# Ledger of designs, part 34: VH-VL binders against q86i44

Target 1, 197 residues: q86i44
Amino acid sequence: MSGQNILKCKKCQLEITNKIITNHNSDTFHEQCFVCKLCSTPISDPYFTDKETGDFYCAKCEVIRNDQSKPLRESLGFCSLCYKYFRQNEDILTIDLERYHIGCLKCTICKKGINNEKYYREKMTSKLSNYCCEDCFEKVDKCNGCNSMTLGQTLLAMGKNYHANCFKCFKCSEIIKPNSPYSINKQTNTPSCQKCN
Key: E = the ipSAE of ESMFold2; O = the ipSAE of OpenDDE; V2 = 0.75 times the mean of E and O plus 0.25 times the DockQ between their complexes.

## First folded at step 22 (VH-VL; framework fv_guselkumab)

Design c12 (at its last look DockQ between E and O 0.02; V2 from the best seeds 0.00; counts 0 for: pae O 14.5 > 2, placed apart)
Fold by ESMFold2, look of step 22:
Structure c12 (fold): chain C 197 residues (1-197), chain A 123 residues (1-123), chain B 111 residues (1-111)
Amino acid sequence: as target 1 above (197 residues)
Amino acid sequence: EVQLVQSGAEVKKPGESLKISCKGSGYSFTSYWISWVRQMPGKGLEWMGIIYPGDSDTRYSPSFQGQVTISADKSISTAYLQWSSLKASDTAMYYCARHPRYEIKFGTYFDYWGQGTLVTVSS
Amino acid sequence: QSVLTQPPSVSGAPGQRVTISCTGSSSNIGRGYDVHWYQQLPGTAPKLLIYGNSNRPSGVPDRFSGSKSGTSASLAITGLQSEDEADYYCQSYDESLSGYVFGGGTKLTVL
């Protein structure tokens, strides 16, 4: 409040009042402004900028964005999984406000296509997901905190898998961050954070 | 236990601003989409918009684009719905609702609902 | 006007079977999007009743069932109880509107 330092987001030119993201040039951004336009993954070097829109693209998505399958007018958009542009008369599937080729829905584990079959999806960002077919879902590890699928980043704690945000102190229910010390009650097999013992 | 706890009822006058809240607990708040749903008195349910708190991706129903702002503060596991200038026609019950993280079939649903926030705008 | 069409009311005697229809179009149910159902008791929030056309969440009695065919879906309630008196909404996704859509609601009266 008493400070005179007004940090502005380089992308949108508006004041940053919360978390500040800094790139290699010491430019500052809102957290939501420094993500890949195509996959929403946080930007790290190297990355690319569209000078007309100010949008950022990670290295992988820049290659995909310039793919030769790009339509001349870009009128049909692109698949949210493979980032190739839709061709005229392709069957386009919309799920949760995102568009896909039907053939691009594949199990992350076995790589079998999930074409009109029962499937499970784990959202990593608003635009990036892991998928699991029914057969693999029966065998995939579940988070021991929330009982949801663990295809993304996981924590192995007390011999069991957890999402990073699902390993909680038994006494206070606060998240026990990765690499944070904790104790174990041997009788109940429950963890306690440093604060709670 | 998954809970969505909304802020209390509001009585306002036309032209006033308002920000109502929805606090999620018992789950990983940043990993689930949260929607806002309006129900005008004696009427049905209307989807207003949605946010993914993990990266603040927000999307609005065309009927509500430009009329409200949806936001979230992930440090306190709270989503918000706000108006810069209320109208009498904004009198309604407003619900927040969570979407499941995993889908079994095409299309998603609202697995947990907040208790609702009644907003009354007198005119 | 609701994108999904439901009858405004339906009634039945205790112990009877009732059905509630939900009619959509080729931009929603007809495109293959699932139909979900919610029960709303007076003065309360909606509660998930059926998801993915026919699945019951834990705690929903098996006398509630759902189905989908073509551009329409149906909720069936057998062994009707007085506690079933509520408003019922179907819900899906509509590509043309780029959003989630609800039916207009059906008031169930138990005689």
Scores: ipSAE 0.012, ipTM 0.573, lowest interface PAE 8.2, mean pLDDT 81
Fold by OpenDDE, look of step 22:
Order: sequence, then structure tokens, then C-alpha cells
Structure c12 (fold): chain C 197 residues (1-197), chain A 123 residues (1-123), chain B 111 residues (1-111)
Amino acid sequence: as target 1 above (197 residues)
Amino acid sequence: EVQLVQSGAEVKKPGESLKISCKGSGYSFTSYWISWVRQMPGKGLEWMGIIYPGDSDTRYSPSFQGQVTISADKSISTAYLQWSSLKASDTAMYYCARHPRYEIKFGTYFDYWGQGTLVTVSS
Amino acid sequence: QSVLTQPPSVSGAPGQRVTISCTGSSSNIGRGYDVHWYQQLPGTAPKLLIYGNSNRPSGVPDRFSGSKSGTSASLAITGLQSEDEADYYCQSYDESLSGYVFGGGTKLTVL
């Protein structure tokens, strides 16, 4: 794929093959990547970016995000997905320091509610988080690089799916970026970076 | 574009039943609270109740508890307000209004409103 | 009668500054719940004007501003225009009633 003009998303670092969103900084994004972290609304001006996570927030959700002092939020707690208050004595799911109503957090594949018995989380360099239930785990496509499940957007190369940082040179093990040229060893069907060609 | 479209005006007699509707579009209907607000002729706004279409969690104002029924059909992105037996005093404009998604339930606001449904009850 | 108290009417000439007060209690505004404002033009549905005490939605001019202090809130309109003639409602949440509450509404007349 040497010589191809590949455009990558600033957020997920993967190739953009569909609609391109360009922000005021001339950064390019997938349409689904340039959305509010909370409400998933497509981002429009003005918007805010979390400096630590890189997540985007619309104006409305930014206000909510910054409001941490309300007594009721501290006393009752609320679901991180639907933001409904928990009922007294209601069973809740706690995952990754976040609290959810039972059924709110869903498997990315089958859309069934995740329970606290057994679940799988996709490991990504980005702040995106996808969950998979036990039933779907074995059926999910695995990254050809790390052999872990691929739930979100992935890089397709040589007919295989890769996490963004899992497509690596066979020789030097360096990450081959989406817009970088590489060669294929025909015998082993492995990629080599430009430096190792 | 977020829209709430309500059913048309109703003219009814006392004792009749009525069900009016509010259809949401342009957003995930199951993920946002929907409230009903009454406005009697020449009067102010009165919150009636609220529903979360995702699980049909419904809350009523004490003033309207037992007087009306709020429901939703998420398959068609529609919320409902209904009376089993109308009274002349039910004559009013009724609005549905959306609640922001990712905000605490209590102390929130209404970001989008329907155009209103006028209900007239007279003998 | 309303849980939140507003003056029934206010008036001003074009270009002037007007304020609409919203007085609550320890169970609503004084409890720390935010105050929101709505504009209702004649014959139309209410529209969100201010949310979270002082935030303007997209499309709302900066001549509209909101503030909150203690058990009260205020809506200020500067540079009053003829199109501002409408009913204005404050809204909050009341813990004792476990429900959302509106002010009685204020009719703004532009002279």
C-alpha cells in the first residue's frame, strides 16, 4: 500500500474510509469519532476537549461534567450511562470504577446487559471502551497482532483485523502506522516496515 | 435535528377518555426523559410527570398522581398522556418536553419542547 | 400559589435593561438545585432560554443572562427589543415535592 494517500483519524488513529470530519485545527476524524463522549451527539462549535483523555464534550455536557458538587449526586449516586439516580436498595453493577444500572451496560456484540459474573473489555490505546459478554467472547474476531478481541474500529490488513497499535513490522516489531508504507513477505504473509524492506 | 411532534387538538365531552401522543425524532428516544407539562388557558406551566422510555420508569407530580397516566412506546419513539375520564377542568394546552440525557435526574431542565396539544373539554 | 414566585409582569422600553426575579425556598433553589429559564412567545411553546443558572443555549443572544444567589434567581435582559415581549418562566426542582416546579410566569411588555 505504498504510495496511497491514507487519511487517519486523530482520535482513533485508524484510516478514514468514509465521511471525513475536519475541525478548526484541521484535524480529521471519523464521523463516529467526533461525537460527545456523554450524549454521543455529533460535535459542533463550541465544544470542549478533555486534556487528559482527549474526549470531546458538547456545550451542554460540558456543564454537566464540571458540576460535581450537587448533594444528591453524592448521596444517591447515578448510572454512568443513563444518569438516572439509583433507587434505594437497587442492585447496581460496578465496573472500572463506574456504576451502572443492571442492563444499562451492554455487550457490544449481542446488546445484552453485562453482568458482574464474567465480562471482557477490549484493550485499546484510545479511551474507547467496549465490553463483551461471555457468550459472545468466543465468537468475536481476534486481533491478528495480540490475539485479543476486536470490538471497535480496527485496521484491516492482509485480510486480518488489527488493533491500531498491533500492526507491527515482522522484523523490527515497530508499529506500522496506518498511513505508512509497508511490504508483504509473500512466503510468510507478514508485513515489514519501510526501514526493514 | 431533535424534534418532538405532538398529536392534534382534541375536543371532548366530560366523562370521555383521551390519549394524546408525543413522538420524538432525531435522537435516541429511549435514552432521554420525557415530561408532560400542562398550561391552562391564560395560566402558567405545571409539571405533570415524567417517563424514561428506556425502562418506562414513571414519576408523577403529587397534583397529578392518579389523575392521568403517562406511558411510552419505544418501538415507535412515542410518549403518551391519557385520561380515563375527562373533566371540564382538564381543558388546557399540554406540552411534552425532553430532558437532557446525561444529567442528573433531579434539578435538570427541558431542552426541547413539543408544539403542544390543545385539549378542550366541554358539555 | 406557585412554588417559585415571579412578578406577574414587568415592562421596559426598547434598549433598556429589565430583570425578572424568581424566589424559591430552602427546599428548591436554596437546596442547591439549579434554576432554568424559558421564554414563551405568544401562541407558541416554551423555549429554553437559560439552563444551569447562567448558561445560554445555542441561538440565545448574550443580552440574556441568568444568575442565582441564596434562594433566589434572576433573569436579566439588556438592550430590550420588541421581539422580547413574551412570558418568562423560571424552573427548578423541589425536594419536598419530589418534582419539578415552575414559577408563576412573568409577562414582559415592551413599551
Scores: ipSAE 0.000, ipTM 0.525, lowest interface PAE 14.5, mean pLDDT 83
ESMFold2 (binder alone), look of step 22: mean pLDDT 93; pTM 0.950

Design c13 (at its last look DockQ between E and O 0.01; V2 from the best seeds 0.00; counts 0 for: pae E 18.4 > 2, off the site)
Fold by ESMFold2, look of step 22:
Structure c13 (fold): chain C 197 residues (1-197), chain A 123 residues (1-123), chain B 111 residues (1-111)
Amino acid sequence: as target 1 above (197 residues)
Amino acid sequence: EVQLVQSGAEVKKPGESLKISCKGSGYSFTSYWISWVRQMPGKGLEWMGIIYPGDSDTRYSPSFQGQVTISADKSISTAYLQWSSLKASDTAMYYCARHPRYRIEFGTYFDYWGQGTLVTVSS
Amino acid sequence: QSVLTQPPSVSGAPGQRVTISCTGSSSNIGRGYDVHWYQQLPGTAPKLLIYGNSNRPSGVPDRFSGSKSGTSASLAITGLQSEDEADYYCQSYDDSLSGYVFGGGTKLTVL
């Protein structure tokens, strides 16, 4: 072809008048344009490109860059319920080493936010709990085994509410499962499992 | 950086016991579920079970219930997978993997993986 | 054998698009559980590639994308590159098995 071959840097779109760097796609770059954005090391395979900015990252710095999205989480942390970062100087509710925004965790009954005031917890699983403010706690049914609230799954036994883990044989203290037979000592109103009967 | 570092490769005979480890660092170890995953030679991934180190809540895949013991020592940020009596069929790569911090039970992903522990059981 | 069904292998030339399917059932994907994807390069541990059906963790190129519909999910890779050659696994949760479930894995070959 007649005419001049003007080489342009794929990164900055300006003419290359000196050393030409070529990648595996035969794209051309200035020497200073084909470097890692984070460490300035000349790019070699393998490397990574941010399609929005055109920046290049060496393999080492791409690993660091993946973690770089978390500096705020490591310094401020995030809510265990909504998974959003905490704001600086935000009041944080901590329960069992889990951290929450004030108001994200709500009373199961009245739906008001649980704050740093007194509250009651009914642990349903290691990951899920019901919570109750003090006012609502006074109004809810309590487990006849532990006298804690019964907002979740309950067992009716001997005409009373129990948590599944709180209905126990009086003699051996083993849990009497909902579908297991048991006997009642009518004088003491206490249950006995089949084994202790 | 979040890291899960597993104990080294093991060569054992059938009937021997074994306990392999997975040490977590760079995060609050007690606040994240950790699973164990088996990969038999040339095969896919199999979930074995899971533990929440904060309270030792431990659950097993039905295929592995009674076959292994999963435990954790939160004072040293380490989870364990243990066999009381190894079989030749236990020859595999074993990974520990962390789950993200989610409140709903199961249905989440494995965000960080250990490098794996190769266990070889042969006579 | 595997609860989630994936094709055993898929191939494509550099620059092409490939898809990897993941077919489940009403007890897992059809129950509404999310599908997640992992890349396992030869001789290495799996690495999270896609989570929550379609989200990419930091450092995963946007040429990887995921979707879910009904009881199935799909991983798409556009602009295929040689470094994409690996095994790919889908993962979900199954109520009837009470556990995490993986697909059987798909070996991607770049021609």
Scores: ipSAE 0.000, ipTM 0.423, lowest interface PAE 18.4, mean pLDDT 80
Fold by OpenDDE, look of step 22:
Structure c13 (fold): chain C 197 residues (1-197), chain A 123 residues (1-123), chain B 111 residues (1-111)
Amino acid sequence: as target 1 above (197 residues)
Amino acid sequence: EVQLVQSGAEVKKPGESLKISCKGSGYSFTSYWISWVRQMPGKGLEWMGIIYPGDSDTRYSPSFQGQVTISADKSISTAYLQWSSLKASDTAMYYCARHPRYRIEFGTYFDYWGQGTLVTVSS
Amino acid sequence: QSVLTQPPSVSGAPGQRVTISCTGSSSNIGRGYDVHWYQQLPGTAPKLLIYGNSNRPSGVPDRFSGSKSGTSASLAITGLQSEDEADYYCQSYDDSLSGYVFGGGTKLTVL
């Protein structure tokens, strides 16, 4: 059995025997090694690496870190999407009390820059970056649960799309999570959770 | 029931034009994006382009841009893929596939597929 | 050359667990785009197997599961059955290509 396909963590240099995290550079990490140095949260894109220490910082913590060292940057602010600081005299987009680099906030449908005058935002709080331009709005489905626009990840059930928190048991109103078993009432075309089935 | 029914197999010669069709039924045809996917013999799937039948908004893969034309006739719930001049290399199975009515990039997938149209181009 | 990389083939005995990897990059899976999986039985059109990284459409057995991490995704099949012999494709979206991308496909053979 000679093919020792030993994967090593780039951070700790130890063998990875369980979950492997692979970054955009195809570097492999332990799940516990690919975390923010400040808040210990699992790293998601975008993230930053300290050039000296090699430590990872989540976007939020990176902002904090930089603000402490650079007062001037604090005054300019940072993009709510990429978390990079704004440059002096840089044009920015302000939407829903958040500021963005021009071009950072894009329509989820067509990937064009969002227009401040005409846009739609998905109500899902977990996906703050899900915006839709006016041109694409009519092409977007509505959640069968809340009747609002669906842009992010949705649950497809009974031929209809639902926000994750909007797919509920018809009988007990409990949220049916993705991959959870449910039944469909053929007469009413409504879902029932396993408990109510 | 959602169905995509494609036109029958085609045998053509190089240089000939061709238009194949994909008819949708069991859903609001104008409300869902439809893509075309090529599969060359013994090869993998290749996305060609996509159309929204409601307003005929059409987008192509860079690899297929200018090579084919995607269109739709919403009055008969039919999408089309056409060539102005076929090449031998166009020999493949062609599938139409429906997208959910939400984002066409993030998370977008093909939920229903046509049965495929085999196009054979030979001299 | 597929933008998403899959092993060309995997095999397993009935009842075994097999996994199919799908390796992308920062321009696709690494950008946060969802990964979807399709099953293509011999001589048939592809069928949606997994959507949104890990969701199963109705009718897909729970033996099939999907996951995504970083720039890669994986399809796992437990309790392998003879009927699972097929080609499997991962699919996502790529910013650099401004389009949908498929893996090269994996032929699963049930021994």
Scores: ipSAE 0.006, ipTM 0.523, lowest interface PAE 10.2, mean pLDDT 83
ESMFold2 (binder alone), look of step 22: mean pLDDT 93; pTM 0.948

Design c14 (at its last look DockQ between E and O 0.02; V2 from the best seeds 0.00; counts 0 for: pae E 10.4 > 2, off the site)
Fold by OpenDDE, look of step 22:
Structure c14 (fold): chain C 197 residues (1-197), chain A 123 residues (1-123), chain B 111 residues (1-111)
Amino acid sequence: as target 1 above (197 residues)
Amino acid sequence: EVQLVQSGAEVKKPGESLKISCKGSGYSFTSYWISWVRQMPGKGLEWMGIIYPGDSDTRYSPSFQGQVTISADKSISTAYLQWSSLKASDTAMYYCARHPRYEVIFGTYFDYWGQGTLVTVSS
Amino acid sequence: QSVLTQPPSVSGAPGQRVTISCTGSSSNIGRGYDVHWYQQLPGTAPKLLIYGNSNRPSGVPDRFSGSKSGTSASLAITGLQSEDEADYYCQSYDDSLSGYVFGGGTKLTVL
């Protein structure tokens, strides 16, 4: 319509056609744009803005964000799983540059806390992974694809367990998704995807 | 806008299998944990389990371990809850819910919920 | 029975203040895990009301407040309105159960 001022979102610079969020500075945002960068929760006061990126942080996430920047917090830090601060005299577990309260990181099998360096980690791509204590390791089934332990979601195929990404077509090496059809070569006992059947 | 849309109501008989779905939109589906929560008729909320769609890391409540299977298809931004053999006692509303902060497991909450899927199991 | 204990029901007149308690133990709230609250209107899905003990998401009125102390948490509602009639649930995490836990829920009736 001629003569109508287009209201734009300060965050994404696109037109706002639905609900308008206005902050204390009279800046306008899409509802989905005024969310915390870390947790994606809608922002409420108080909130913080990264001056370099323009990203918003809720009060809770801002505390987490700043923990790594202060010397005292750098020394004590916070747990990577529960995000609670460590006490000065509290025992902590350090794994892969991440710190945990004793008991926060648990064995996937027995659910007991991982308390020392005697553990096994399932190969995962995310920051979070499944861990297994030494006592349970021998009881854990191994992936028929990669021969490493299976702790998370597994695919049962041909009477064997696989990591989701380890069950692959023998012919084309593509991952066969769970519940996807596949064929079995009886001579080699290998799977083939539907495309390679 | 973050949304979780669940599949429609189900009416089943004991012994039948069932798989219900929860589709996420408006956010990076692979970067946030999704939990399933049961609410039996007239009862409270019960956490069933959780999955990280990015790598399919799945964890169950001890009460639901072995009773259900939680899975996800990240290609279509969908999480699943399934039974191999339903029981009458499985009659309930089932909710999927998103967990903020993909790197946090403990001490967190559910910021978005699906509308729920009613499952009725009767002979 | 629920790991977190809530009163089954509370009631108040419009404009009044009501509180809903959530009592846990050393394995959950007392462990230091945050308490979160959800509102469930009749026939609807739960909605996040309070997160991190006392934080309000956008859209939640400031008449809702949360607090935590020791092994217990509390939800306070001031200026009670008819639309506040709902079930309220507290939620945390429990080490002994290795899982998220909910209170039994509290039905709030506005008289």
Scores: ipSAE 0.009, ipTM 0.513, lowest interface PAE 10.4, mean pLDDT 82
Fold by ESMFold2, look of step 22:
Parts: structure tokens; C-alpha cells; sequence
Structure c14 (fold): chain C 197 residues (1-197), chain A 123 residues (1-123), chain B 111 residues (1-111)
């Protein structure tokens, strides 16, 4: 509503002069006001609304706020995979700064729990990893760029498997995207991008 | 080929701000956690905190929470350690160190270290 | 003060064997976390010596070895040489601190 019937944010009651966010009830908000009450991330589908307060919650935080033993369990923390709080005296698995219920961490290939058994990890982001038990590790293809597991879809280049971001020009180390032109030194079996060819 | 090159020594007064740097080269900077480690004169090593430059996930040792800011600029493959107001007790050697991306271990280690940045804070 | 306890110093004659202990607790080594070791030569940055309790990186001589049992770990150095004179640190992870922890360091003197 540009300049006529100036819209106000339903959360903060201040004028909206920039991007207007609307929900399914035609309420209007600032972009920064349409966020999860617990984690402050921008709301996207699916989301939940507390009928009494009107507050919004993302799917992850809805699980957290509905825990009936919240005060005790909040002090114990929650699992990084299922987001349920730990129980008193529950065994937990900690990997690199993240905590998990015993059995929540599963091999990406066979889906069996990784319960203090030897495992391999493929880091995707700070919070997202793929895991592989030792038995499945023997069967999985390795990326020829980084020698890590290729648990997702790979590209085939020069007859070998690579992660999409691991097929790089030998000369400049820039990523050679799928279907981008490149040359091959047949004697060394090394790729080069167009600018280095 | 993997290198962590830190900014040069600093001599500062209490109350001044400071930002020291750690430039990673020879590897995919955004795909590895990088930590800062303090070594006070004549003392041992103390982990300060860590950042994943790919998404800026940053975590601090309880001893350093609120005392420093860790950040990264992935466009120039550089991590930073920053003080808003230095104290004389901040006089120390500061190292950046990388963690491996791929591991068969329970609990990770520091595989490459910067040369260190000596910070001297005196009245 | 450190979360992992190391002797402050050890010494040995050239050619001898020494061990450096690293004692933790149920929240770190006793929880199952691996122990790693670093060598810091005088005036230099630390360098990875042993990872995953007992693995040697490329370029580390066979006379360095590591082990872990229960809540403690040990670094063994055989055939001592003058260039081994350095500070040695163990490192692990601690659940209660939610972070990486180092031992207090051990100064090795080669007599």
C-alpha cells in the first residue's frame, strides 16, 4: 500500500516503508519482524503460531517449545539432529562441538546407528555432515579431488568421480563447473580451464 | 603448500583496539574449521575459539566469551581475532590453527599452525 | 592450571627413552575423546606430532609413539636426540567445557 493507508507492522506497530511481508491471514510485517520467536531466523514454511501470544516458531523450535519438561532439559541441552532435549543421565555422543543422542547419528548409506563405532565423516558445512560406518566406507566411491566420500551425486570427469566443487584447473585451482569447457594434458592426465589452456 | 600466514607483531596501549589476521592458502579455506590459540609469555597453550569460514559459525571457549571477536572474510581467505579494548593481560603470542576436514578420529586436532602474532600491551 | 595434567618437565640422556603422561578425566579422555600431541621447538609455533592417540603424520620419526588407556595418554620418545629438546603438549576435547583443551606442557631436556 504505497503512500495510502500506510501499513503498520502487526508485531511492532511501526510503519512499513520497505519490503512488506504478508502471512496467510493478510497481516503485514517488516522482514525483520516476521521471525521465529526462539531463534530469530526469518519465517518460512512450515511455521507455527502460538494461539495465545501470536508468536511465530519455525519447525525446529516448535519441537523445543512443546517439551513438557523444558526447564530441566534446557539445562542439559538438545540433540543436534532431532532437536529434542536430553534426559537426565542419558548417554550422549559429542562430535566436534555438536551433541547427539546415542543412535540418532546414522550411516548415510546403510542407515544403521553409529554408536561409538568407528566411522567416517564428510563435512558439508559447519552443521551438516554425512556419516559412513567402516563397513560401508569400503564400498563408497571417493572424490578424486579431495579423497573424501562421495555420498551424494557426483560428476564424472576424466573417467573419475568428483564432488561438484572438487574438479579444479590444475594450473590455477579454479573450479571447472560441470559442462564447462576444459582441456586435458594427456601425458599428465591433468585438466586446465579455458584461461589456462 | 598449506600455509597459515599471520599478521605482524603489534605493540599497543591498554584501551586500544586491535584486529590481527590469519591468511590461509593452498587449501579450500571455506571448508575447514580454524581456531585461535593463545600462549601467554612462558605459559602453555589455551584454545580461544573457532570459526567455520564457509558459514561463519563461530564458537568461543568460556574463558574468552565476550573478550574477543573471531571473524573471517572468505573472499580473501582470511580469519581474524579482534579486541575492542586491549588489556595488559592480553600480552601474548596468538596462533591460528586449522582442523582437518576429513578424519578417522573421535575429537579433532590442529594440523597446520600459523607462525604466531606477538601482541604486546603495555602502559 | 590445565584440564589435562602433564608433568612440568622430563629429562633423559641421548639415546634413552622418556615418556610424557597426559592425564584427563571422564569429561574428556575418559569420555573416549582421542588425544593428540604437539611439539613446540624453542621460538617456534607448535607442530603436530601425534594424532588420533597413536598416528604419526608424514615426516615424524618412528621414535615418537603415542598411546591412550582409560583416562590418560602417553607420548614415548626413544633414541633421544638433542633436537628433541622442546615443549610437548597433549590435546583433547572436553564435554563440560564444550571445547578443545591442552595439557599444561612438558619441557623435555636432553642431558
Amino acid sequence: as target 1 above (197 residues)
Amino acid sequence: EVQLVQSGAEVKKPGESLKISCKGSGYSFTSYWISWVRQMPGKGLEWMGIIYPGDSDTRYSPSFQGQVTISADKSISTAYLQWSSLKASDTAMYYCARHPRYEVIFGTYFDYWGQGTLVTVSS
Amino acid sequence: QSVLTQPPSVSGAPGQRVTISCTGSSSNIGRGYDVHWYQQLPGTAPKLLIYGNSNRPSGVPDRFSGSKSGTSASLAITGLQSEDEADYYCQSYDDSLSGYVFGGGTKLTVL
Scores: ipSAE 0.006, ipTM 0.538, lowest interface PAE 10.4, mean pLDDT 82
ESMFold2 (binder alone), look of step 22: mean pLDDT 93; pTM 0.957

Design c15 (at its last look DockQ between E and O 0.02; V2 from the best seeds 0.00; counts 0 for: pae O 15.4 > 2, off the site)
Fold by OpenDDE, look of step 22:
Structure c15 (fold): chain C 197 residues (1-197), chain A 123 residues (1-123), chain B 111 residues (1-111)
Amino acid sequence: as target 1 above (197 residues)
Amino acid sequence: EVQLVQSGAEVKKPGESLKISCKGSGYSFTSYWISWVRQMPGKGLEWMGIIYPGDSDTRYSPSFQGQVTISADKSISTAYLQWSSLKASDTAMYYCARHPRYEVKFGTYFDYWGQGTLVTVSS
Amino acid sequence: QSVLTQPPSVSGAPGQRVTISCTGSSSNIGRGYDVHWYQQLPGTAPKLLIYGNSNRPSGVPDRFSGSKSGTSASLAITGLQSEDEADYYCQSYDDYLSGYVFGGGTKLTVL
């Protein structure tokens, strides 16, 4: 309906074009963004929020996150995902300037551990980047707008998946906002915004 | 004003198929989850399943999984509940109900209800 | 048989206070999920009465109140009126069933 304000995800700061999750603070999230940082399961009450990073943790993983029993003398830092310290001589994965335990960072599709040999990252997400392994890459749907991999934030239009902000008017190239009316050219199967109708 | 208007009462025989409807108005139909709730005669409320009309994501109660099909046509702001083969035990009042955007996806409440559709199945 | 347990019936005289209990478990109310309440007048669809344990929608009198503690919730009605005669249902979410759950319902009779 006319007049509804565009909703943005509190976590990734991108526009929400699909399912909306609203927490008790009236913050809105993508379904994919309101998940536990450690186990990637959808968040349910009770959950915990890291005050510094804003990451969410389920009750089970909260206990893991707070485990500080590792001696600092033996640590080489901590995993950006599980926040546990690295052990001396432990093999770690470095991706996008962040360090991970082997196996902590997982493919969004098959859930196996990502390795630094070959991986793909979804470009449309900043803080909550989704990763895909090489094996799954060819199987992943591509955005009909930008033709890049779709793993997280997507909308479905005309039977095709789009990244947020990739659903654009064919005529004026403006982004068609969520719940905004649009028309479809039946011959070309392209959308047109209300202004261009 | 938010309204959910359901289709009229149905009288059917065992083995027949049935599809009842729930039309939403006064709000963005594709942006709110819709559930179906059964109430057998003289009995309590039973959640059957839920659908997000925006992408037709559908979830069922274990008790109703495989027993019914929930669907939606967002072009006409309508949700559906259907049976392939009715049983006498399917005799009940069926309600559609909207979930608000507020709250975690699962754990919300029903803020608006349809008027109900009475389904009577008898030989 | 309901996941949430309610007394089948309660009664009170006009002006009195009545309470309806809703007892759950660690997989629903005890899990931290909110409890909601609905009023169903005879021959009508349920109406939201209380949401989020204790919140009243617009139009619901303040004589209706909800609370939650532990694995249980309660609906309190003060200043009971004849028009309050109805069935009342609590509702929450259950992790074990992965679904919304209702209480068995309570028939309130105003004497």
Scores: ipSAE 0.000, ipTM 0.529, lowest interface PAE 15.4, mean pLDDT 82
Fold by ESMFold2, look of step 22:
Formats: structure tokens, sequence, C-alpha cells
Structure c15 (fold): chain C 197 residues (1-197), chain A 123 residues (1-123), chain B 111 residues (1-111)
């Protein structure tokens, strides 16, 4: 037999040996490959094709799918630093429960970008963090209460640096505020608030 | 020494309420995220949710949203997991676990774990 | 089902090398998220074994090592000892679940 080509399914690229489905462009498909993605009904005109996936949708399900695309854009979320929504296929840095554009992270001290380089993060609140590059991390004083870096205002107490909420009474564990008096047990080198004196 | 000490085992009936606790010591409790993790009998680990005790920011795994309540009392350095109405399928070991304050890149881990609280729910 | 796939069991004799795989997808390990490993000895809570793919916390023997490639990670244990008999879990983060995800666990039996 002269010039017989093997028919391939346009969608899956495998040989068609059974029933052949043809669209208006003369493309050929397996029966199971030319169906609506949402309802599995065999495709007939008019139909729609998703540009990104190549999936087919019947006219009814295309209306349903268009309504679903609004939640998808918002479901991509937004950057925790600049609060702009992410675009489809954008590179995203995710840390725990927060997502960022790659270029939004900067060292709090030197202001250089932290783009896939080693960095350290100190959480100040659930939504506020300070970031520190490796070079700056080696240079900063650390809190003597929690051993975190001290990027902002510090309390100097007993010759050491502390975060304001990390300098505590040894006896009751209450925070000794910067403007509050306290006593020092010189033998144990421990602070006590006025209430515990 | 960092420690997470959980409340003792519980035996309950379906429909009862329950609140279990996780007390953190040896670190600044308000400055570290605390997660709850479930382990059903003979099964693996499942992350349930997380809280930042400093401001009570609380987030849940989709599988547990609306099923439990996570809370904390920072004045006593204690996190809680609670049910308003227990089901037999809630029978499991429940762990609290702390996340590190520092992180290096791409996602974090659980650096310290509580000893677990066994919850048994049966008719 | 677990988001990360581990073999349900592995075994080895003392002194041998074993590996435990952890297979994810493009929304977790393949997105670039780190893989962490935990050891759960019988009747005890999990304990951090490896973090950040390959880092060992203080007190963990150097015969435990981790690696990550593509969408998969691996825990290797060399010089296998009877005390290594435990369950081992991998853990990562998943964008679509917006949360931490664990493997199903691997029971290591020392023969």
Amino acid sequence: as target 1 above (197 residues)
Amino acid sequence: EVQLVQSGAEVKKPGESLKISCKGSGYSFTSYWISWVRQMPGKGLEWMGIIYPGDSDTRYSPSFQGQVTISADKSISTAYLQWSSLKASDTAMYYCARHPRYEVKFGTYFDYWGQGTLVTVSS
Amino acid sequence: QSVLTQPPSVSGAPGQRVTISCTGSSSNIGRGYDVHWYQQLPGTAPKLLIYGNSNRPSGVPDRFSGSKSGTSASLAITGLQSEDEADYYCQSYDDYLSGYVFGGGTKLTVL
C-alpha cells in the first residue's frame, strides 16, 4: 500500500488505532483525548482551548471556567513586603507562611539585596522581620537574652546588649523596662526588679 | 535549656470538649512560632497549624481549619490546642513543636518538640 | 495520602549503609523548598536530625547525612547501629497547601 502514514493524536502524540476524531483544522485525536476538561463530554463546535495547557472546553464549561479564573489570580497571593499580587509564573521566594518577590528582600543594615544569598531573619512581630546578610550578621551585637541580632534600639544592661523585652527579673521573669530601676546580685550577677527586692 | 512540656493523656467520649497545653521554657516564648502536629495511631505526622504567641497570629492547615482552635497565653508561656466537640477520629498523639527564630533559606523546620499528649476518644 | 513519598520500610545489618528517599513535586521540593529530617525512636517524640537539606544539628552523629536533588531528597545512614531502629520522616513546605508537609514515614529495621 502506497504512502500510508501513521495517524497520531494531536493531544497525546500516540498512534491512533481505533476511532479517529477530527476537528475543523483536520487535526486527529483519540476519542478520549478530544473531550471537555470539566465535563468529559465529547467536543463539538463551538469549543475553546486553554492557551497554557492545551485543554479543551465546551461552550458551557468555558463560561464556568472564566468565572473560576478570578479566584486563581487572587489565590496566587501577594508579596509580604510590597503587597503587590504575584503574576503567573513569577519567581517567588516563600519563607514559612510569607511570600516575597525575589528582589524585595534587603539587608536591614547595609541595604543590599538578599537574592538567593545566605541571610538571617529576626522576626519582630508575625508580620515584621529584619533581614541580615552574612557579612552584617558577623558584625552585629547579639542580645544576651535570646542570642538574636540587635538590629534596632538596644538596652544596655549589666554591660551587655539586650532587646527591650529580653531583660528580665531573675526571680519573677517579668521584663525590666529600660526606665525601671533594678538591683543586681553581684555574687550571682543576676538582676531583680523592685518588687522582688 | 529549651523545653516544651505538654499536658497529660486524656480519655474522652465523643462530643466532649478538650483543651490541651504546651508550656515553653528556656527561651523567649513570644518570639518563636509554635506548631501543633497530629500523629494518628500507627500513622505518620500531620501539621495542624501554627501560632505566633507574641501577637496571636494563628494559621491552620486546610485539613484542620474549623476543626480545632489554636491559642496561646503569653503571660504563662503556654500554647493550647482545643476541640469544642471531639470525634472518635480525633484519637491520636498530639505534639507541639517550636520553629527556630533564625532561618537560612527556603522553609523552616521544627527544632524542639514536646513529649506529646495522647488523646483517646471512644464510646 | 502523604504529600511527600517515602518507602514504608527499609532494613540493613549493623555496619551497612542505608538510604531513605523522599519524593516531592514542583509545588514543594521542586519549588526549591528545603527538606528536613526527623528521627522518631519507638515510644518517643520526633527529634530533628537534618535541617536545610544537609545540615546536622549539634549532637547528631556524622554518619547521618542528607541531600536534595530536583524534586527528591535522601537521608543516608552509614555504619548502621541497632540504636538507629526508628521511624524517619522528611518534611518540607508546599505552596498549594500553604503549609508544612511530611512524608509518610519510613520504618528502619536493624537486622
Scores: ipSAE 0.006, ipTM 0.521, lowest interface PAE 9.7, mean pLDDT 81
ESMFold2 (binder alone), look of step 22: mean pLDDT 93; pTM 0.952

